VHH binders against O-glycoside alpha-1,2-mannosyltransferase homolog 6 (omh6). Designs and how they scored, part 23

Target 1, 298 residues: O-glycoside alpha-1,2-mannosyltransferase homolog 6 (omh6), of Schizosaccharomyces pombe (q9p4x2)
Amino acid sequence: MYFLILFSSNAELGEVLRTMRSVEDRFNKRFHYPWTFYGMDEFTEYFMSTTSTIASGHCEYGTKGITYTNHLQFILTISYLVHWDLSQVKPLVENNRLYQQRADALAQENLSYVYSPLFHSFQDWVVRSLLYHPQLEYDYVWRIEPGLKLVCEEKKDIFSTFKDSDIVFTNHVCERKHSGIYAMEEAIEEYKILNTQGDFSNIWVYSNNYTYCKYWPFNEILSLKQIRHNQTYTNLINYLLGSGGTYYHRWTESDILSAAFGVLRARANHMESVGFFLNDDVHYCPETIPYTGRCACL
Below, E stands for the ipSAE of ESMFold2; O stands for the ipSAE of OpenDDE; V2 stands for 0.75 times the mean of E and O plus 0.25 times the DockQ between their complexes.

## First folded at step 8 (VHH; framework vhh_enristomig)

Design l3 (from k4 with A96T Y109F; at its last look DockQ between E and O 0.47; V2 from the best seeds 0.00; counts 0 for: pae E 2.3 > 2, unsure alone 64.9 < 65)
Fold by OpenDDE, look of step 8:
Structure l3 (fold): chain B 298 residues (1-298), chain A 122 residues (1-122)
Amino acid sequence: as target 1 above (298 residues)
Amino acid sequence: EVQLLESGGGEVQPGGSLRLSCAASGFTFSSYAMSWYRQAPGKQREWVSTITSGGSTYYAESVKGRFTISRDNAKNTLYLQMSSLRAEDTAVYYCTKDFKWRSYDTLKFDSWGQGTLVTVKP
């Protein structure tokens, strides 16, 4: 029903192990939720052996072999793996000139990985995998980034709390807009025109929140059951993916999903009760829980 | 601070070979995918090849079978072995730190070296 998913690679094993130890010791040893590891490269036997030893639950390792010669071929490979209709992406990706031009423009806006076909394809792949990959057919997923540590003792089942409140996603990060995001807004406006029967809100405003506030995949919980089995979500997300925005406008999976959640007014949680530490710049300590939750905060 | 220093460029005849190097510092080299890009005169920068942290290699169709990307993590160095060079391979070649899945890196500017010029002419 629930599982913890960690996007990782063999080179990140050390961070993964530290993260797993933290999550297991402070939370999962009580509940034994399964771990799913996802990455661009196949995981080594050593990776699988060591991670399995730490995990209190079952471990799954989802990997894909990708043959990449150009943007189109890379997308084709990913699409094949997720059983996607290639006709929606192929024509747009063939415009390499536009891609390069946009990449240059986005670079000027201080965006990372704007020239990386792998990055763009990975974003697309992540979204599609979350929606359609059979290995990820769970009610809820907790996406955890390598290096993340829990700072409090979590005695309650975090997943159950989310389920009981019918939470769809976590939202706790606000960022600046860039030209790619504006393009997404335009795409959504177009979508609204095409879907006149839909009730859509502002894509970045939820309950008077800041603009362009979204979840970060370093520590987030998603209701996959709700989004997978709701055609309203999948239609919008597919429309955005089909526009080629991951390539031309550097949309990340977080951008796309957050936009969809915002537009459709999905119920959000801000993870106020879950303390975490990623680094000196990215961490959170609950204000009310430090003593009762045996928190070790900075 | 991320630093990338490309070297090994030069002038070669068609059919010739060159080996480019990129010395990297300021980050955990072994944890990142690394890529080569090139920019020809009057053209836009184009992707050439990528090697992941796991060692998987990818190539642009135009260089596939002719170029080989590799890395030495102990030396923090990226390589590009070029063979069967063509006139159209003439460009400044750049090394860059490529994709690593980190949410907090999504709005950071990429780092590039100065590049190394490769000229293929008779």
Scores: ipSAE 0.538, ipTM 0.823, lowest interface PAE 1.0, mean pLDDT 81
Fold by ESMFold2, look of step 8:
Structure l3 (fold): chain B 298 residues (1-298), chain A 122 residues (1-122)
Amino acid sequence: as target 1 above (298 residues)
Amino acid sequence: EVQLLESGGGEVQPGGSLRLSCAASGFTFSSYAMSWYRQAPGKQREWVSTITSGGSTYYAESVKGRFTISRDNAKNTLYLQMSSLRAEDTAVYYCTKDFKWRSYDTLKFDSWGQGTLVTVKP
């Protein structure tokens, strides 16, 4: 398995090194799993040399400009795996009256980045391309973002707790539904009329008429082998991506993946024992007191 | 608090040039992609150009070849060099801190400044 840091820039090297040091110290120094880095721009030699020095396992670096061919024609109808490139999204958002009208409506709901081609293309690229990336030739990925700090010792190999049927191990977050989320729910109601594979009774971790809860991707372990080989997942993802909702409805990759995992009735082992902080924004401590022999939650 | 202060707008004849500046504060400027948007009276706000933290540049088709985006990370300043201006370029121009991954699912409200008015005479 490997650790994945998504969308790291050379300018974020300091945060990357702090994150890697905590993960190496609390977990990976015992297991030597490789790290894989992705960014919008080519990584400098300095970035690569310093991160590889901290890592106890092999490091790999992905960049834009790599083109990937569809390898799954016999079970998927993806005709071309697209590397991240903003130039491919510009025709969908530029001089497009429907897109502009929906972006204006979403902006009135106080959603950020509704006009951003960069934001939309990253969400689409994660779901359509990254999770199928040839450089990720492992069964599992632990998605870790710069700014994350593990605060508990993890002596057991977390990956060894996964059964072949497990898909995701993460936490969840709850948000107010916006008009784009209602549009996704309507699209899935339409989808299930002709597509009975899967369980459509509850696509979210939790929801009511105004709130939905979804899997949180900033500290998350995924089974890539399940994602790549499960036809129920792949068919739904192709349907949702084919609708253009990442652009027209500002769907995030977390929205799309969480709904798909819900349809699969994915087994999700929450990270109850894994304590972490993400910058000053998120704090999770699995222990009842902040200073145990295993955890230091301050 | 994120602050974005646009300047450099003004009146210009068709075919003329202007250079817009955006002074940024309240965030780690070098870590973010930065973008320019514009909004003409009675029209939607539209994307103009983006520059990544590493310096890769992208342009709307309507301005490609005429506008150049750049950044100075030491000064926390974003620029837009505008040339061959047309009447259709008349708008209020806004800079913004664009997306990076850590804003996913924890997005805060976008910050928009007052903008800077560019008027290209008919």
Scores: ipSAE 0.534, ipTM 0.810, lowest interface PAE 2.3, mean pLDDT 78
ESMFold2 (binder alone), look of step 8: mean pLDDT 80; pTM 0.800

Design l4 (from k4 with S53H; at its last look DockQ between E and O 0.40; V2 from the best seeds 0.00; counts 0 for: pae O 9.5 > 2)
Fold by ESMFold2, look of step 8:
Structure l4 (fold): chain B 298 residues (1-298), chain A 122 residues (1-122)
Amino acid sequence: as target 1 above (298 residues)
Amino acid sequence: EVQLLESGGGEVQPGGSLRLSCAASGFTFSSYAMSWYRQAPGKQREWVSTITHGGSTYYAESVKGRFTISRDNAKNTLYLQMSSLRAEDTAVYYCAKDFKWRSYDTLKYDSWGQGTLVTVKP
């Protein structure tokens, strides 16, 4: 099972429609994979009717308050995962001296969103959704965001091309290690002492004492089969989530997932053959445009 | 590029009211959650309130029932109506572009205003 996923808001409908038309025209009209949408607020009927009209496959929209006791252990977790909200985050950040001290230190390191409960809860929600969201019971997900445009005709089924991958990435991001990343490395060292599974010498795509590189989380295919049903993956990711580092150390979902893929020697493949633009910032055209292919790269 | 300009601060007696405004430009205002933060002298910056693009509102416990956040997407303006002000509310108040639901620019940058001072007389 293969799925297209789109994170969006009602206010982004124009960009969403442009992205969907591009992906449908260049790829999905031949394959009819479903779209799954998530947002901070309930989607309007207008959003749902217009997106479903454009889609060539089934559309699913995040819903509020769903309980799946047969599939999940915790009712509060289900409510949180189905519809994002801040109420479960506030006790972690409000009147918490440790959180505030860590946030101040990270702000001095020039990190963005250090004080934002909204940002912290979003990162936590994404990772928990990949692990547990009841509407994502699929083998693979292709993560697509508003502003993405496929620029070449994609005649091949991209999911079939990469069927044995744990992650299919388009790019890496390299950053200076901030104090939160050193804290993650320390947490993984503690995990290593108590656990024998994994290759802890290769946490990141690349790193030295000062810099680390991780998977860029946009235009990316992930194996949910591995993330959800391989206990080695699930144990490590849950260990990192349970430490609270998304709040205390401003870990992003990319930090957590990249470390897990590194430790577990994930099958990682580059999405070299797929041409795409993302807004004004990223432009990629395949080096060898297919002889009969139709690209709008330039 | 992104500009956030707070206004409406000033001096007020305990129990008084003030209305803060934040004029926003350089981004699609209606697509983002917007937040107020505050920082008293010698204290840590603290979260005050958030309003999502869809209008859901959230408040720190210390201001719940006294402050009301709102937005006018047609005017690209964020508001904070403060009432029943206390000496503890004395701080510089900052308007912030919080993140929007997953997009490329959500993971890249946040933005802050330069702040407006609210002083509640003892």
Scores: ipSAE 0.453, ipTM 0.781, lowest interface PAE 2.6, mean pLDDT 79
Fold by OpenDDE, look of step 8:
Structure l4 (fold): chain B 298 residues (1-298), chain A 122 residues (1-122)
Amino acid sequence: as target 1 above (298 residues)
Amino acid sequence: EVQLLESGGGEVQPGGSLRLSCAASGFTFSSYAMSWYRQAPGKQREWVSTITHGGSTYYAESVKGRFTISRDNAKNTLYLQMSSLRAEDTAVYYCAKDFKWRSYDTLKYDSWGQGTLVTVKP
C-alpha cells in the first residue's frame, strides 16, 4: 500500500546508499516499506545488491519501461510521443525557435535546466509515471531525492498518519513563480472554459498560503490512489501535459502537481514533524520536535 | 574545484570541420552528463548537445547530422566534432557539467569554462 520511491542512477549509488541508511535508521527499519528505484538506465547488479542489503523491505528496480503518448482529452491538444531516450524518437518540440526563445527568456530568470530536453522529458515522464505506471500502484508514495537525510527519528508511521488524515500531498517547500508559470495559469484559464471543476482563482498565492505553492520533490509524499482514481486530477494534469508546457515553459512535475492540488484544494501536510537535510539550501528542522524526535539538526 | 577547459576553436571556412575538446577536472567525470553550449555575438547562450554518463547523445535540431558529441572517460575529456560548418555556427562554445535533478528553481553551475571561439568565415 505504501512505498518509498527514489529516482536515481547507477552513478548516484553513493548518495543513494547514504540516503537509504538515513531513512532506514530513522524510520523504515520499524515499518519495512519497500523501496522502488527508477532511472534512465538499467541498474547494475552491484547497485541492486548493495541497495537491497540496506533496505529493510523489498526493493524494486524500474527503468524507462513505458513510452507515453499524450492523450487527446480536449479539442486543442498536442499529440506527441514522450520518450526518455530522445535519440530514437522524433523530438516533442515542434517549434524549435519558440523553444529557444522561451529558454533564453527563462535563462534570464536564472532557472535551471532551461536548455535541457532531457530535463523536460524527465519532468513529463515523472508525472505520467506517477499517474499511470503500473509498478507505482500504491496508495501513497514517498519520493526521496538521492542525498537526502532525515534529521529526526520518526517512530510513528508517516504513511498511516497521512492516510488517517486523508492527506493528499506535502507542501514543505514553496518556490517563487517564474514567467513559465504564467503560461500554466493561462492554460488553466483555457481549461476552465471546458471545465467548471475546482477553484482556479487563488492559484499561486504565496502569502502564507502553501496550498498553491510550487513544492520541491526532494521529500514529497503523495496519495497516488487519490490522484490516479480522481478524474478531476487526471483531466487537469493531462491537459497541462498536453499543452507542451514542460518543454516550452519549463514546467516541472512539482509545478504541474502543485497546480492541480492547489486548484482542487487538496488536503496538504507541511511535514512539520519530518526534518531533513539535502544541502545548505534545502533543509528543514522541526521547530519544537527536535528534542522529542531526537533530531540532529545542523 | 571543478574546472573545465575548452580548446580547439579557430577560424574555418564554410563546409569545414573542427573538433573541440573540453578537459575536465575536479569531479568524477564519468558520473556526470556533459553538454556543449554556444553563444553567438549578440545572442543568448544556446544548448548544442549533451552526452549522458551512459553515453546517450542528444543534439539541437540546428546541429543534428553535422555535430557529434563524444567523451573519453579515461581522459576526462569531452569532444565535439563539428562538420559542414555554417556561418551561423559562429560562436563561443562552452562545455558544461550537468547537475543531478536538483535546484529546480535556480540555474547554478559549479563553473563554466572560458569557452573557445569558433568562427566560420569565407
Scores: ipSAE 0.006, ipTM 0.294, lowest interface PAE 9.5, mean pLDDT 76
ESMFold2 (binder alone), look of step 8: mean pLDDT 80; pTM 0.805

Design l5 (from k4 with Y32S T106W; at its last look DockQ between E and O 0.46; V2 from the best seeds 0.00; counts 0 for: unsure alone 64.8 < 65, grease 26.9 > 24.2)
Fold by ESMFold2, look of step 8:
Structure l5 (fold): chain B 298 residues (1-298), chain A 122 residues (1-122)
Amino acid sequence: as target 1 above (298 residues)
Amino acid sequence: EVQLLESGGGEVQPGGSLRLSCAASGFTFSSSAMSWYRQAPGKQREWVSTITSGGSTYYAESVKGRFTISRDNAKNTLYLQMSSLRAEDTAVYYCAKDFKWRSYDWLKYDSWGQGTLVTVKP
């Protein structure tokens, strides 16, 4: 089972439609995979009607609120797990001396959004809740951002092409290690003492004493089967989240997921066969374009 | 290049009101969440309020019920209506573009304006 995801807001509808048109025209019109949308605000009826008209598969939109039914305990639990709500997280950072001291230190290391409850809560929500969302009931998810365009005809089923991968990445990012990343590495060393499964010798795509590289969480395919059903993965993620490092150390979803995939020796493959543009800024053309289909790729 | 220009600060008595404005440019204002922060002399910068691109609002407990964040997307302008001001509200107020889940957004440096000083008499 397979599934497409796009994270957006109502204000980005035009860009969303152009991205969806490209993915539908170049790929999904043949496969009819569903779309799922998440955002910070409830989607308008206009957003939902126009996106569903473009889609060749079923569309689902993120749920807000708490619902009561004959299975109240179960439904309430699911609603809390899938609901993103800044108001539930802000007390963790408000009037918190440690958080504020860490934010000041991280600001001196030139990190962005260190004071933002929105930033920290989003990173936590993705790892803790989104990737376990019951609407994402498929084996794989393709995480797409508005502005993406497929530039070649994709006649083959992309999900079948990468069926043996745990993560299919478009790009990775290398940064200077900040104090929060050293804190993550220390936490993983502590975890290693308590747990023997995993390869703790290289937790990043690449690293040295001062630099680390991680998978970029845009235009990527993830195996939800691996994420949801590997207990060693889930235990490591819960250990890292339990430390509060998404708030106190400005850990991002890509920091946490990349380290976890590294520890578990996840099967990682580059999305080398799929040509795409991201807005006008990024262009990727497969080396073997002539037999991948009709391409508008330079 | 993100640019932010705060204005509307001034001196006011306790219980008074002020309206802060923030002119924004260099990014797509209508699709971005926007936030206010403040920093009193000798204190840490603290979050005050956030408004999402869709208009949902969030407030620090210390200002809830007294401050109202709003936005005018046609003018690329963020506002903070402050009422029932107290001495502890004295600070330099900063607006900021907030986090957006898009390629390279959080790898760039934060942009801060000069801020606008609000002084509430003791």
Scores: ipSAE 0.763, ipTM 0.914, lowest interface PAE 1.0, mean pLDDT 81
Fold by OpenDDE, look of step 8:
Structure l5 (fold): chain B 298 residues (1-298), chain A 122 residues (1-122)
Amino acid sequence: as target 1 above (298 residues)
Amino acid sequence: EVQLLESGGGEVQPGGSLRLSCAASGFTFSSSAMSWYRQAPGKQREWVSTITSGGSTYYAESVKGRFTISRDNAKNTLYLQMSSLRAEDTAVYYCAKDFKWRSYDWLKYDSWGQGTLVTVKP
């Protein structure tokens, strides 16, 4: 089972619609995969009506209401919503001063949203949702960011192509290294020490090209079936989430998932045949790549 | 270019009230989460409150029940209504563009205004 997912809000309807039109016209009109919209707030009738009109498949709207007063409370709420086993997670933020100090340090490294508790919590929530939320139990999911446009027409089933090639995730633009990523390496080493009986032959390592690469999740296909059913790296993910790295080191869902994929030595695809446009700075046109469809690069 | 301009700060007595404003430009305000931060003298900057594009509000425990964040999208303005002010609320208050309710925003840094000083003293 394959799934298109958008994390969005009512305020982003315009972008969502443009994205949906692009994806539908260039791909999904042929396959009618379902859309799922996840948001913090309930979606309006107008949102649901309009998006449903554009979609060629079924539309589902999920709301995970979150009450956020502080980091810990937010985390607990998220854990509850996604049926997270709290026994597997350490308190994420024990020291607010340390959090602030680290945020300041990361700010000096010119990282975005280092002060945003909402941002950090959202990253945590996304990972947990992808791994454990029962409504997302699909073989593959395509996470699409509002505003994204496909540049080439794809007549082949992208999901089937991925499955047939045992592709686990998509690779995109990598962010530069920052101190938070180094901290992830340290956390992994600590995990190894704590789990001496485990097989870490494929664990994410310093020399791994994925170690310092955050793959942008603006156009991401993930094999959830594979990632959900491997205890080895789900335990690692739980450990990383439990370490509070999303807060203290500004780990994103893509960072954490990249680590997991590193453990699996998972196969990746860049979706070269599809291309994408998000903005003037972030886009890819497969001009030099053979394609079977029509391309309109902006 | 993102521009944020805070205003409304001043000196008040404990128990008093102030309303801060933040004028925003250079981005689609209505689709952006917005936050207030503050930095007290000799202390680190701390999160105060956030309002999402959808209108959901969140508060730091220290200000919960006393502060109210709101927004006027037609005016591209963020507000912070402060009541029952305490000495410990003394700080420079900053508004910031927060991320959209998506997995990632492409901004590489947080955008801040110059801040507005709030002084709570007898």
Scores: ipSAE 0.337, ipTM 0.698, lowest interface PAE 1.6, mean pLDDT 78
ESMFold2 (binder alone), look of step 8: mean pLDDT 79; pTM 0.803

Design l6 (from k4 with Y32S T106M; at its last look DockQ between E and O 0.55; V2 from the best seeds 0.00; counts 0 for: unsure alone 62.3 < 65, grease 25 > 24.2)
Fold by OpenDDE, look of step 8:
Structure l6 (fold): chain B 298 residues (1-298), chain A 122 residues (1-122)
Amino acid sequence: as target 1 above (298 residues)
Amino acid sequence: EVQLLESGGGEVQPGGSLRLSCAASGFTFSSSAMSWYRQAPGKQREWVSTITSGGSTYYAESVKGRFTISRDNAKNTLYLQMSSLRAEDTAVYYCAKDFKWRSYDMLKYDSWGQGTLVTVKP
C-alpha cells in the first residue's frame, strides 16, 4: 500500500488544499492513493471535511501532536505515542547544560532553529513516526510539503515505478556539512564499534556518490517497508535517535534518514520525471518531458 | 524581511507581574509558531515558551504555571504574561518566529528582535 503524507497544520489549510488539488488533478485522480495528514495540533473538523472533499482517496489524520516542556519530556511523550524503548535513549540527552551550550555553538554556524524545542521535537517525532507509528504501515510514502504543486501531468504510477526499481528513497537537494553532521559521523563510528557487520563506507548521499548531502523532504518518497523491516536500517536509525543528536546537534529527519540510507547504500532516485513548484526559488521542471507530460513550468 | 519588536520589559519586585509584547511583521504570522526566549546575564539563551499556529502552548519547567503565552493574529502580536516573577527570571527576553516546516522557509538563523529587559529585584 502507498500513501501521500502531508505535514501540516490547521492554519495552513489554504496551502494544503491547493497542493492537494494540484496533486489530485495531475496524478492521484488516476490512482486514488490515500492522504495522511500529520501535525503538531489536532486537525479541525473543517480541515478534515475540506481536505476529504478534494481527496480522491481516503484521508487519514494523525493523532494529536506531541506535547513537551523540554526535550526530555518530549522523549518520554514520544515513547508513549510510538512505543519507543526508553532504554535506548542515552543518558546524555538529559544534559540540559550541554544542550544549551551546543545550541549556542550551532547558532554561530548559522543554523536555523537551534534553540527551538519545537523544531528538534518535530525532527525526532517524524523519524520515530516513520519507523514505529502504526498508522504508517505502508510500503511507500510520498512526503509532500504544503504549498507544493506538480507541474506536469503524471500518467504513470510514480509509486509503482519506485517499487519496480526497488528504490528506497529520493534525493534532490544537498546541504552543507556543519559541526552537528560531524557529530553524526562520530556517532556512526561509535556504532561501528558496536556493530561489526555492515557496510559503513558511505555516510551521506550525493547523486549516488554518497558525499555530504542530505535530502530536503519537500517532495520525498520513502520505502517505509525497508526502513521499518530491515533491521540494519532500524538499528542504525534507533542508535542515532537514541543519542539525542536531534537536540544536541540539530539533526533533522532528513539528516538521519540520509545518513542511514547512505551508510547502507540504499537505492536512490532523484525523481527526475516529477516536476514541482514551491516558489520562484524552489522548483523543478523536467527537461525531457515538458510537453509530453503537459508540463507547465513557466 | 522578518521583523520582531519586543516591548514591555522593566523592573519589578519579586512576586510581581509583567506583560511582554512582540510585534511581528514580514511573514504570515497566523501560520507560524512563535516562541519566547530569554538570556540572563552571563548565561546562555534558553527557551521559555512556544505557541503553535493552532494555539497549543508549551512552557519550560522553570516558568510553568507562572507564565502564559498568547497571540493575537489580527494584530500580529505575541504576548507573554509573566506572574510570580523571581530573581532568576531576570533576563533579556526575545521573541522568535518558530519552526514552520517549509524547506524554503528554513532560515539560516533564527530571527528575533532586540529583546526587552526584565529585571526582577527588590
Scores: ipSAE 0.469, ipTM 0.795, lowest interface PAE 1.2, mean pLDDT 79
Fold by ESMFold2, look of step 8:
Structure l6 (fold): chain B 298 residues (1-298), chain A 122 residues (1-122)
Amino acid sequence: as target 1 above (298 residues)
Amino acid sequence: EVQLLESGGGEVQPGGSLRLSCAASGFTFSSSAMSWYRQAPGKQREWVSTITSGGSTYYAESVKGRFTISRDNAKNTLYLQMSSLRAEDTAVYYCAKDFKWRSYDMLKYDSWGQGTLVTVKP
């Protein structure tokens, strides 16, 4: 089964409703896939009643769950946190001299959020906990953020067109490698000496000595089945998370996931027919102009 | 463009109190997490406290029980009430817009104000 996931806070309700109306009108009113919402704070009664009224499918809101910390492996320590919060990770960064030293160095490389426990812990939480969350029991997830607007009518069930091994991304981004990315590449070089599975010849979408390209987070479809049940993926992810690089090297979830998918030689497909705008910043319209009124690309 | 204006610093005796303010503009304040950081001369910048858009608060262990973060969304203002001040609290204090759950936010550069100096006398 398939579901729509939306990351939000209560204060963003207006933007959330506009995004949901767009997705429901253009796509989900015909398919009734459920929505799952996550946020930093418990959702208000007003948020839940309002969003569930607009949804054509069932709505699930992050519910406080069981936190399980008994086992050493990433998978065996999966957390059932239904609301991300800072308390789970702040002991990892407070009074930690290495973390503070690395933050200062990364700040000199003109990187954002290098001092922010909130930023680092969110990246870690997505990879370690969210993608393994028990509420995400389905094969695929479409990650959507507030501000997204679908601009084309989608009559076909877009989820039904993908095979189990497919991964779909709408965009990639290219950035200059910072010292943390070189550290990730070194960690992967060490990893492959100890582990011979996987294809280490192309870990990025593209890279050279100074630039790397990775998959864009949010507004993406991910195969949870592949993520959860592929041992080559899981082993590499556990190795990278175990190094602490999300904190010490400012690795993002997209850095980690893109490298892991590269090692898997995962097939990535672009949602070619799905047009969308994200506020004023990102506009994607299908290559062909509309033959009728299907798309409203401007 | 994010702008942050810290104020309320000054000199205080050990055990005293101060209230810092941060006027914010150029972004949707009510939907953003907000944080305080501090930096003593010659020391690394360190996290002090965070308040989420929903009002949940988090504190560094060194200030827990002595500092209270709060926000007034109607005035787009962040506060830090500091009490039981110690010499170790002497630093320039900075407020910051913190990370939002948005892809576009990861592409932006940090904005820092000039900060406000807090000096706790020996």
Scores: ipSAE 0.655, ipTM 0.867, lowest interface PAE 1.5, mean pLDDT 77
ESMFold2 (binder alone), look of step 8: mean pLDDT 78; pTM 0.785

